# VH-VL binders against q96il0: the designs that were tried, part 33

Target 1, 167 residues: q96il0
Amino acid sequence: APERGAERRDTAPSGVSRFCPPRKSCHDWIGPPDKYSNLRPVHFYIPENESPLEQKLRKLRQETQEWNQQFWANQNLTFSKEKEEFIHSRLKTKGLGLRTESGQKATLNAEEMADFYKEFLSKNFQKHMYYNRDWYKRNFAITFFMGKVALERIWNKLKQKQKKRSN

## First folded at step 1 (VH-VL)

Design n5e (framework fv_ebronucimab)
Fold by ESMFold2-Fast, scan of step 1:
Structure n5e (fold): chain C 167 residues (1-167), chain A 121 residues (1-121), chain B 111 residues (1-111)
Amino acid sequence: as target 1 above (167 residues)
Amino acid sequence: EVQLVESGGGLVQPGRSLRLSCAASGFTFSDYYMNWVRQAPGKGLEWVSGISSSGSTISYADSVQGRFTISRDNGKNSLYLQMNSLRAEDTALYFCARVESYDLGSYFDPWGQGTMVTVSS
Amino acid sequence: QSELTQPRSVSGSPGQSVTISCTGTSSDVGAYDYVHWYQQHPGKAPKLLISDVTERPSGVPDRFSGSKSGNTASLTISGLQAEDEADYYCQSYDSTLSGYVFGTGTDVTVL
């Protein structure tokens, strides 16, 4: 249903229970950090008379946000998983259990963890380089479209002023 | 009316390739995130792949990663799924489905009627 | 990938109420109020029944309602009718998998 599709796009989604932006709000809303990506989601306001150019900018920003959220959620999950596996492996090699007598997680000192961090960064170097490249490309595109939208809004205001003066 | 029509399904042997198409009508195709969802005979729904409105963001289920390629042609209002190295477990009815945006609130509406892919010797 | 857990089947008599549960984790159902329900009649495509936990699309009767508590969402069908005999699927988004997850599906039988 096209009518309902338009309604959906015009309605701010409910996300976290602590923060739920009002439907059809007049400005963008910023949520708390995502549990996995540690990035704050932005719920974009959709104007009633959104131009095609404004829609392209909004969609580009939404796609960039989703890409960014997915990247960091996956990266953080991979880091946590590999860190726990590394700690488990090293403790097993030393003949130690995963928990202390007090029930706390057994830990490795900073010097022992240095090997893990070095290896993790090395393994992910190319991935992070590609992320940075794409991040700059996306931000350039967003900035470019923001400029176009700004110009469109200026021209529309000038057209209104001229029309008002003529009448 | 808003409509999605899948085509390209059929009987294929394991290891072969097949290309599915989805023709969209009744809405501005270039404004929507599109997805493929499959259903094996007598089984539940499984999300396969998604592609953003511009084609810049693409995701795959682990079961098809590296074998399937999703693509779209906004000028032709068409969505595609290139399926390579087909396995018996890929046997399913393949649905084309629309979502309004690729965010956590996304749902599928409308759905096509599906096209049947049978991978058998 | 991780599926959302639903009962295999539920049954009821005409006029009764049935409830279908959809259980996930803190990364999907528990994380957000983004749970959607689909109704699928034999040989047909799925149809959106409930969006965003509680919202009814145009044309869906008021006797269909949704709710959520913690990691479990529920679909309730009040005043069960013969035409409600179908498969029902919940759906959410899993941020750890960067993809959509469906429930295992529930077959509703009207006795």
Scores: ipSAE 0.000, ipTM 0.469, lowest interface PAE 15.1, mean pLDDT 79

Design n5f (framework fv_ebronucimab)
Fold by ESMFold2-Fast, scan of step 1:
Structure n5f (fold): chain C 167 residues (1-167), chain A 119 residues (1-119), chain B 111 residues (1-111)
Amino acid sequence: as target 1 above (167 residues)
Amino acid sequence: EVQLVESGGGLVQPGRSLRLSCAASGFTFSDYYMNWVRQAPGKGLEWVSGISSSGSTISYADSVQGRFTISRDNGKNSLYLQMNSLRAEDTALYFCARDSEWYGTLDYWGQGTMVTVSS
Amino acid sequence: QSELTQPRSVSGSPGQSVTISCTGTSSDVGAYDYVHWYQQHPGKAPKLLISDVTERPSGVPDRFSGSKSGNTASLTISGLQAEDEADYYCQSYDSTLSGYVFGTGTDVTVL
């Protein structure tokens, strides 16, 4: 179950979903959220009669997914690391230990954390701007190639109808 | 015709490094997950490492984790295995194998390159 | 870490059927239909024989068949021929390793 994964370091569902989705599907398969990026990966179905154009579209979608997954995995890792460092620094400044009397990790209140969020967003402003630009470009390219594939399929249908009529 | 040709094996002293290469031809290399599998003399097959088509997803067997690094260059149709801190138990024939899908179906294998770790 | 358990050897006469078992755990063979079989002749690279428990690649005779029940997958060779003398390995995805595990291997001898 997914809930059992919360206490285990490396669960079967997460591992399988990363690169071994269910087989014999004639459709794309959507996995559970990646532990680092929080995004659901897609395993793309490869048709037996895949055209060169369909292959180009699939490759573009796969590359875009991997780029997107890596961006958010890195962003989330950086956020978590810097957040923990900020909390530890503030607790030391206050003369507090890293853990409470109950053994739980000590935390800061929302007002104190606001300083961290403001700093993190300002530090990453340019990076997020470039991400949005590239994400737009990639989605435009994917949409364009989806249109080309659709046209190719229409032309193939028209050619089949023409052949049948000429006989 | 699909072909995989391994190279870079040889005799090496314990604690040293070797870099293996696998040259792929006859298919679109950038579409396939690739794997390294080894076989010690007179023993069975052992999966070593795998890498996704783009190179972003990588996994290793516990026995080599932290010592070996898998990589690929899609522009050169080449797969690599950097082997550091070699041990006697790493002595094996190392195969390059293509995964026909992201499911571990190793449909084409090279002939292997022999790595011998001995003093 | 762990290997899938196969018998060390199996033998039969030409025309007979032989079955090779491949026993794993609930995290590998029992969990997924990602069980593959390979044939290896002496001095040669392994060749894919069966994929996804039951699927035969192009060029593999229909006398080779696969099945799975619980934590055990099986390869059956019917109409055994001299050319079937080889080592046979099963392979499965292992969720604990986030990778693949091979069987211990079985030597098939044809008298």
Scores: ipSAE 0.000, ipTM 0.483, lowest interface PAE 15.4, mean pLDDT 80

Design n5g (framework fv_ebronucimab)
Fold by ESMFold2-Fast, scan of step 1:
Order: sequence, then C-alpha cells, then structure tokens
Structure n5g (fold): chain C 167 residues (1-167), chain A 122 residues (1-122), chain B 111 residues (1-111)
Amino acid sequence: as target 1 above (167 residues)
Amino acid sequence: EVQLVESGGGLVQPGRSLRLSCAASGFTFSDYYMNWVRQAPGKGLEWVSGISSSGSTISYADSVQGRFTISRDNGKNSLYLQMNSLRAEDTALYFCAREYDSSGFYEYFQHWGQGTMVTVSS
Amino acid sequence: QSELTQPRSVSGSPGQSVTISCTGTSSDVGAYDYVHWYQQHPGKAPKLLISDVTERPSGVPDRFSGSKSGNTASLTISGLQAEDEADYYCQSYDSTLSGYVFGTGTDVTVL
C-alpha cells in the first residue's frame, strides 16, 4: 500500500520558534531558545521610515537566521537519530534491553560512545566546513551592509542638520 | 508504494567479484536501515549484511565477513553489495530488504525486492 | 552462522491447525521479543507474516498467530487453507553475532 505523503520524520522543522516581544519595543528582541536548533531567535524591529538599504540589511539578517536555524535543527535531529541507532545496536549486541529496570532509556558510557562521536564528526566534517564557510560569507555581507547603513544614517543626519541651518 | 529493485547478478567464476545494486523508491531512503538477505537454490534464507540509515553502523554475517562490503548512496536512493573472492557457496538469489521504520528499533523486514540471482560456477 | 531450528515440514488437512516451532538460544529467541515470521510461496520474495512474536501486519488474517516461551517461538495457523501451502521462516537478532539469524525453514503442506 502507498504511504501517505513523505515518510515520518523525513525533514526537521524549518521554522523559527514563535515569541512575542513587548508592545513598547523600539529595538530588536531576542527570544527563548528554539526547541529544535537550541538557538535564540531575534525579532527585528521595523522602523516606520525604514530605508531600502535598511530593509535589505534586515532581510539579509532574517534570511541568515532562518538558514542558521534550519542547519542546526537538521544537525541536532541527525545527531539524535544516529545516536539512538548506535545505542540500540550496541545494546542488542550486548543482549541488553532498551530500557532500564526503572523504565529509563538505557545508555552507553562515554568510553563506549567514543567511536560514535568520532564517526559522526568524521562523516560531517565536510558539511561543517561548508557551514562555516557560508556562515563567514553571510556575516561578512551583514557587516558590510551594517557599515553602509551606518554611513547612510550619518550622512542623512548631517544633511538634515545642514538644510535646517541654511534656511 | 515502496519499491526495491535489485540488479547486478549474473554468472561469475570463483575468485572473481560482483557488485549488486538495489534501487529504492516510494519512501525516504536516508531514514531506514537496509539489509541484504540471500537464498541458495532450494535452501533457506540467510542474512548477509545490514547498514544503518546514515551508513555509520554496519554488520556482516560471519560467512561473508572480510569478503563483502555493504554501502549506500542516500543521494541516489541506492544500496550496494560489493562481493569479492566469490565462492560456489555464495550462489544464491540476493534480496534487498528495508526494516520497518525510521527509528531503527523495529528490525523486521517489511519490504523486500524481487531478488537478483548470483551464480558462482566454473 | 548458526540458524534457528524449525521442523523441515508440517502437514494438515483444510480447516485444521498446524504449529511450527522455532528454537534458538538465550542470545537470540530467548533474549527479547525480536522474533518475526515470513511466508514464502515458490518463486516469490518472502512476505512478513508476524512481527515481534505476536503482532499481525495489516492484511494478515487472524488465523495466523504467534507465541514464545523461553528459547522457542511458535507460529500457529488455524483453519488451514490451500493457499497456506508455502515455506515459513522465523527470524531473530543474535546479540553474540551482532546480526540477524533466520530459521532453517518449514514447508507447510495442505493435504
């Protein structure tokens, strides 16, 4: 029989956790850690007179946040899934049940997990290198646009001051 | 519909190598443990090898340990079995099988391919 | 590798019950409820019949039932029908071998 839609748990959650910043906020707000990525989302304040350049910077920061949240949500899901597979396989190898007498999930000690951690890190080495490269690229772009926005604000402030005084 | 299609079988001389493939469709291949099971003509089922969803956990039957290598390509939805130093005793129909669910805890083989025949003879 | 021991054949008349035993050790059948049964008709791939000792997959009639006591699991087919004529295999996980082990297989004949 065909299965409905995609298989169960075939993708990690792609959204950022919802949170409500205070009503009187006139600045960016940081929320609680996302349950999937363990990263704190930022709610960006949108000023009434946001310039096109300010909008570009905000959207770039929002897109970078979503990319970062999705990467770590997927990474954490993959880690947890593979860790559980490894533990289950090792417990079966030893003839042990999946749960302790107390009903708690059975676990392996740190020494027994060493091979899993080594294999996981090795397998994901290239993925993490690409993540770091893209993370630096995105942060360079954000820093560059932050500089442009700062210069725009300084120039506009100076220009308005000059106009006021020359009239 | 879950489908598993094996290929790569054929007639081969003792001591030579063959590579079997299993093409998977109808499910998220990267989430499931996969296995190879063989059956010699007129005989019973024998588990050959298994591989976890990520490829990090691999097991082999003693009869093939050191000679066969299981692998997978999750980007191509494909499972492989590299068979080296083939013996007459390796003559069998080779099945590809998927375990029940993506958790790795339920180890029965719910879906099987049709099999590909490997004949090792001079 | 070691195989789980099943009788080579069992036979019965239509409407009767037959039972197939699957005997292993404390490291496989006796360890936990990881015993599964497969039905194989000639020229076809095996089909899952019973999982985790007692569970029936969707589409499997309730006349098929499984049980386990110590190192021996059993498959019982009640109300035997001509279509049940097939080979039956048990399967378990062997903790000492870190792999799966199948039974020797049982040929069910409907007389």
Scores: ipSAE 0.000, ipTM 0.445, lowest interface PAE 23.5, mean pLDDT 79

Design n5h (framework fv_ebronucimab)
Fold by ESMFold2-Fast, scan of step 1:
Structure n5h (fold): chain C 167 residues (1-167), chain A 121 residues (1-121), chain B 111 residues (1-111)
Amino acid sequence: as target 1 above (167 residues)
Amino acid sequence: EVQLVESGGGLVQPGRSLRLSCAASGFTFSDYYMNWVRQAPGKGLEWVSGISSSGSTISYADSVQGRFTISRDNGKNSLYLQMNSLRAEDTALYFCARTHRLPDQYAFDIWGQGTMVTVSS
Amino acid sequence: QSELTQPRSVSGSPGQSVTISCTGTSSDVGAYDYVHWYQQHPGKAPKLLISDVTERPSGVPDRFSGSKSGNTASLTISGLQAEDEADYYCQSYDSTLSGYVFGTGTDVTVL
């Protein structure tokens, strides 16, 4: 038989942290920052009588959160890996060890690191441009649907008042 | 049973258009990212395009950018690829493939059998 | 797009072990633990064999194992069987291309 692991776990760079909302919560719950993306995950509350429009909004927000979490976890990992590789490569070229005589991590000065930052930003320019474009598109869509949901709720409230009046 | 079935392939002249379809069954189609991957005869795999579960995020390989359009209809459990300005280099078996999350991190866990597109004069 | 480098062919006898390498760069294989392997028999669609470097999907024998060191991922097939004769492809994500990259493919022949 398969073994069952712990329900809660830390997130790998590609995933989203798993947390339980507080008991008797009837609203969205915000968790602690993810280890890799450094973004706070949101657990969305699902009401029993969720409308199709409310469901569309919730799914869009859930997908946007997952997309955002994955993007930043990957960017942070890529930056760290490439920075370390650049430092190691430069130290090797200079004939220097990765550690100083005292055991401290060998580093490059700001002038040397400027080459890395320029290269990293240049080759990630298109990726960040597409991220910003998609981020604004997603937030525009979310705002639009939030407006629609608000109008639906106003209409339903008016219907409820009419029903109470006739009763 | 989880299944993807491609259709719409055939012989087409250079410069013309063709539309591929992929019918999904056995899973909640609207929860998954979908992709097109192609394989030229006797060659390796090449990712073509991907689309998020809602259709809000779309990406293309440089080789097809501006010529191909990916779309989906979650109500019909169907994925589409509109191919315009076809070139001989587009000749390949086109696979429909599923990924669970954003296309840049996760494996293609379910594949269709493919539909053959031949672009020749 | 850039491709991940695999040997064109690998051969072995039944019961032997074979290893297929998949070499990329610091922007793909070296950057993430998102290396996946696919098995493709002649005339068939690819099948996911290994995901996220080491994970086996349900139904994949433990004879198949994956690993990664630096910019190189490896697929090892132990106890080679006749049914393992197929093409094998690795796949990763390339941060500089903002897209998926597949390996050049390896033809495994069981002698």
Scores: ipSAE 0.000, ipTM 0.471, lowest interface PAE 15.4, mean pLDDT 79

Design n5i (framework fv_ebronucimab)
Fold by ESMFold2-Fast, scan of step 1:
Structure n5i (fold): chain C 167 residues (1-167), chain A 122 residues (1-122), chain B 111 residues (1-111)
Amino acid sequence: as target 1 above (167 residues)
Amino acid sequence: EVQLVESGGGLVQPGRSLRLSCAASGFTFSDYYMNWVRQAPGKGLEWVSGISSSGSTISYADSVQGRFTISRDNGKNSLYLQMNSLRAEDTALYFCARDHEYSGYFTGMDVWGQGTMVTVSS
Amino acid sequence: QSELTQPRSVSGSPGQSVTISCTGTSSDVGAYDYVHWYQQHPGKAPKLLISDVTERPSGVPDRFSGSKSGNTASLTISGLQAEDEADYYCQSYDSTLSGYVFGTGTDVTVL
């Protein structure tokens, strides 16, 4: 594989590679967009009395978020890397250096880049289909567990009411 | 060049521990799901453990669950396998192999190391 | 952990075609288009031959092809050559694990 060239930082605002919510936050916290995935990370609040079922739902949501962030970070980085490789390969094929006479980075025009974009989209078609399938499955699982947690909370409210009356 | 190089194998007694390492070079290590796959002498391939690119999702084969621990250090481009409570049945050539993870699926192990031999005997 | 079932061996002459089957269940081979094939020569690391049932990695000859029907995936080697004599393994994604299940392996002999 070729060495990475100088990486241009993306334009999405991000001052935190990992965000930290306020100490003892009692709510989920949403951070700024990650510079690689361009997705906003969510830090999930952990209640002191978290049930095993609530923990399972939270971990499922955390896992889904990480999966989603990794997918898009990898997709964006792969695009950038392959784009640079393609440009360098095409310049070498033409007998041109990687730098212009002024010392600037040599580039290909939009018409010449059409082949790369077409190939990249074609190559990643299956990957995006798999992403959509998994996204659907993960959201179904999360919805299912959200329902289970809701039922557990109803049961606990009822149980607490009975206990208070018996005391 | 894209490479994976395993190390840390050797002769160990049953019940002892051993730590394997895998050094990655020539690619963005943090983009790849990493696997440990073993092959006992004269036998087939057996998947041992895998770890997601971030390190947050980890899985083990039933035969090693509770005894082996996979980990990675993306800053050092390294993958590790801590092997505890070793048994004669763990004797095998241990390969590390990369796989690009998409949405929880795997696209195939396209780069393998040459393996490091672990022999568990007296 | 369960293994995918492959024939122990298949044989053919140079120029012939051979097919290796890989049979799993509805939770692995039958669930998704995630069946990969590897070639391993004696004393060497495995080499990825086919990914996602049908896709050939760069550098793999077009005489290697893959297919899947239900719970069974197949690797077909057309125009057999002496260098194709090797062990072949299928591998699938297990929906209950974030990992792989390998096949039992098939020894291909070129007569």
Scores: ipSAE 0.000, ipTM 0.468, lowest interface PAE 16.1, mean pLDDT 78

Design p1 (framework fv_pabinafusp)
Fold by ESMFold2-Fast, scan of step 1:
Structure p1 (fold): chain C 167 residues (1-167), chain A 119 residues (1-119), chain B 112 residues (1-112)
Amino acid sequence: as target 1 above (167 residues)
Amino acid sequence: EVQLVQSGAEVKKPGESLKISCKGSGYSFTSYWIGWVRQMPGKGLEWMGIIYPGDSDTTYSEKFKVQVTISADKSISTAYLQWSSLKASDTAMYYCARHEDYYGSLDYWGQGTLVTVSS
Amino acid sequence: DIVMTQTPLSLSVTPGQPASISCRSSQSLLHSEGKTYLHWYLQKPGQSPQLLIYEVSNRFSGVPDRFSGSGSGTDFTLKISRVEAEDVGVYYCMQSTQLPYTFGQGTKVEIK
């Protein structure tokens, strides 16, 4: 026998709460920024009379949102990890402890951090280039489906007018 | 839909070079990390390293950093694991697998490539 | 390196009975992001490993509901509510909170 739904989901607690729609929502709902991606999620309203084409468009938009959120959450995590490693490495090289005399975390000045930022941006250049390519491809597909939905709605309107004339 | 297909079994002598492959399909190859895992005959799993094919950003387990090179060719959606000089102790099954993200699980696995190194 | 220790190393189960596997880490697996990167895999005889549970308690797509994961910090458990013949194989826990990512030594599950 087949198992229950096999959906894989983002398990971040803040992400789950952000997808809670308002009571009796009849419009798309926009949530607060995700802790990791810093992007605002959109909860899409599903009308009772949603056509198969409209469902495809909605799912494409939802999938694109999830892809975008996952990309930036991963990038922000990688940045934070590498930044901490760089700071620790530089402090060891200088013979300094990881904390000040007052017990606060030791930090590097802006000039010292410039090397890290340059290296990080250079290292991630291709990753961001491919992200931009995929972002444009996804938005082109969304725009194409939006056009198809618009044509479907025009056709249905024309069909309805013809039926009213015959009755 | 997501598939990782690895190259066939290899039989080599100590000192020979080898490069095995892992071809991804059914997803955006440049948007996910590929990890390599070794399993010596009758033993458990050992994580070797990870690569992001979009920019070839690579992280190795220290144990494997000197032994192997991990690379990728995004134009053909293929990751590689290579040795400049094989040892008998390199005899193992080698798996490639997709990481969901840098700290993520290995969600889809290749079928494995058996490498046998003997005189 | 974080060391992952599984208990037991082998387990013989009567079909339909529950099974439990423990995984202990030498350090907390709680990441600075608030996530715990502990995953469970099953390797059936002659097959590649397959993901069962990711990030402690989340079932991967296609994984039967008889599998569940739990735990926090350094102590984690994989439970099978009723073992089936198809569940035979070696189970591995893995941490990916800290480099190098490490696996437990494996737990072999067999049918009595």
Scores: ipSAE 0.000, ipTM 0.450, lowest interface PAE 24.2, mean pLDDT 81

Design p1a (framework fv_pabinafusp)
Fold by ESMFold2-Fast, scan of step 1:
Structure p1a (fold): chain C 167 residues (1-167), chain A 120 residues (1-120), chain B 112 residues (1-112)
Amino acid sequence: as target 1 above (167 residues)
Amino acid sequence: EVQLVQSGAEVKKPGESLKISCKGSGYSFTSYWIGWVRQMPGKGLEWMGIIYPGDSDTTYSEKFKVQVTISADKSISTAYLQWSSLKASDTAMYYCARQDFYESGYFDYWGQGTLVTVSS
Amino acid sequence: DIVMTQTPLSLSVTPGQPASISCRSSQSLLHSEGKTYLHWYLQKPGQSPQLLIYEVSNRFSGVPDRFSGSGSGTDFTLKISRVEAEDVGVYYCMQSTQLPYTFGQGTKVEIK
């Protein structure tokens, strides 16, 4: 009913329909940046006759994406929180308010902010090192399984062509 | 397929040195952490430390840092737990176990254990 | 160090009956990454520990669905819906949210 429009939920974003623009040709879709990680998620299309090896590859890619997004969501939240705490601490030390005369957020100059960035990078060095190790390991595994899937598809095609030729 | 095989039982006297081993097979040894866990007779489990064999990066429990050394030789897919001078209080079963990611911290596959008995 | 406390310390169960084990931590196990690193192990008599549940509620490969984990913050529970003879042993919870990793003191499960 038209008079119920004020209580009606918003129409779904156009992006949601992009998973299957023609319904029959559903493909992988890249979403908008996540508000916490600022990374764009990939939504994987699952074919009906997915092989066990293809399923393993897809799940590995999905798990790697979830892990990657969680890491960066945590880092971005930690960075933002610590940056704000640093700025507030420094402004209080100077006897300044949190807002400028124009009503904008009061900020520190580039020299003062450089101290924060150096401290943050130093403090998080080991965490980033472990992230890089896990990231390389996951990408190696994904590449390995992509190779196995490719070989499986080649073997299946060769076997099918051999059967066709035998007739 | 994934296996961690530990060295056999040891009977030692106080003051002697000892090095026990944990050999990984069925997976990429350099891609996983190896942890060591102690179980004293009739007692529970105690975490000792972990090592990443790819670069020998180690993290110890503070309680064990002075008592033992954890190392690995990636050329033979083997991790080690070593004492320079054993004490009677080191009598325990020692387990090695595999950990995938640093942040996750759980041990998915365990060795069979090495019983270390230290007595006069 | 985070202290892990299990209750009960021992449990005798008639086959086919349910069992419940509690694990309490001295501080929250919620990591800054939004994950809770609480895991459950079973040590059968004369055997090595084996992983049952990781990150509160995920069953490890090959673990029967009669095992389930739940909880948040400082209070966690492992449930066995119908205890079988092969389930006897000592159950341990473990936290890996903060170094050093720490285990509960263990809960011995026996069949009556």
Scores: ipSAE 0.000, ipTM 0.485, lowest interface PAE 18.2, mean pLDDT 81

Design p1b (framework fv_pabinafusp)
Fold by ESMFold2-Fast, scan of step 1:
Structure p1b (fold): chain C 167 residues (1-167), chain A 121 residues (1-121), chain B 112 residues (1-112)
Amino acid sequence: as target 1 above (167 residues)
Amino acid sequence: EVQLVQSGAEVKKPGESLKISCKGSGYSFTSYWIGWVRQMPGKGLEWMGIIYPGDSDTTYSEKFKVQVTISADKSISTAYLQWSSLKASDTAMYYCARLGYEDSSWYFDLWGQGTLVTVSS
Amino acid sequence: DIVMTQTPLSLSVTPGQPASISCRSSQSLLHSEGKTYLHWYLQKPGQSPQLLIYEVSNRFSGVPDRFSGSGSGTDFTLKISRVEAEDVGVYYCMQSTQLPYTFGQGTKVEIK
């Protein structure tokens, strides 16, 4: 197989990050973590003889990945922004500067940061609840269609066996 | 022998530039990511960033993005960590480590011996 | 950022006795792809860190079977069944489920 640097970097508009599988790949590929969401993207293999049902499953998995990436990219941005605001406000309250004598950003201890995490989770409770609900709905749908695809493949194998017997 | 060999210890003054190196041998250098990890005296480990030497694709920790530059020269199987202007707070041991990306692994399985950087007036 | 918290920070063990180190994360380390990216490293005095356990429970090549990792979600444990002199050092847990990669603060293991 060609080394990674020799392959084309055909990224899909919907965010296949910075990797590309070999042209004749027969398997899904998992890439490095996305810059914004910190989740690994999956590039899905498309069979030449993909059934309509298999296509629906693949598109559902792709849409779920895109939704998941978008959610976590937004959440991570919000977290980072609010974390900096919290640190700034706490240091101001304590009468301390934003940077240490060495020029590094001033930090809070783990106990103080625990207050921020608790507040952030509480503030975003409803958002996370809706995320979890939708995540389970999407995974249920994926599992359902995976089952249908498995049954279709079993049925097709059975049909092939019958044809061989009649010939 | 599969190894990462880092450049020797450095003693610098604030404001000076510095470039330290990490040379890989005994494996396909362009098939793995190289990461940089800082350890300040008496403290724990901090991830700084990673680079894929095959195409110099680089990802930084936000904390280090402006402070350092990570680069690689695949023709000599060497990765670099560079500062344009050192600060006393940069005093630390710097490790390079191989990330087993091609095996779909996200952990550091091979480490360099470390480069001690001391910045004092 | 995912915060990794280790307990205890320091542990003195009589040779041949067991040791247990805990690592807790501020968020679940279960990735959407079904893997949990929690790893354990040992830094012996004056040496570079070395990989002990990857993805919760997998022992890295050459690591003695007296080392074992377990856990799920946000709670992880590294166990040494019988501590030997060569096991002295600082143990770090690391997560790579989410960028930036983060390490625990370390647990120093000493022989009594």
Scores: ipSAE 0.000, ipTM 0.462, lowest interface PAE 17.8, mean pLDDT 79

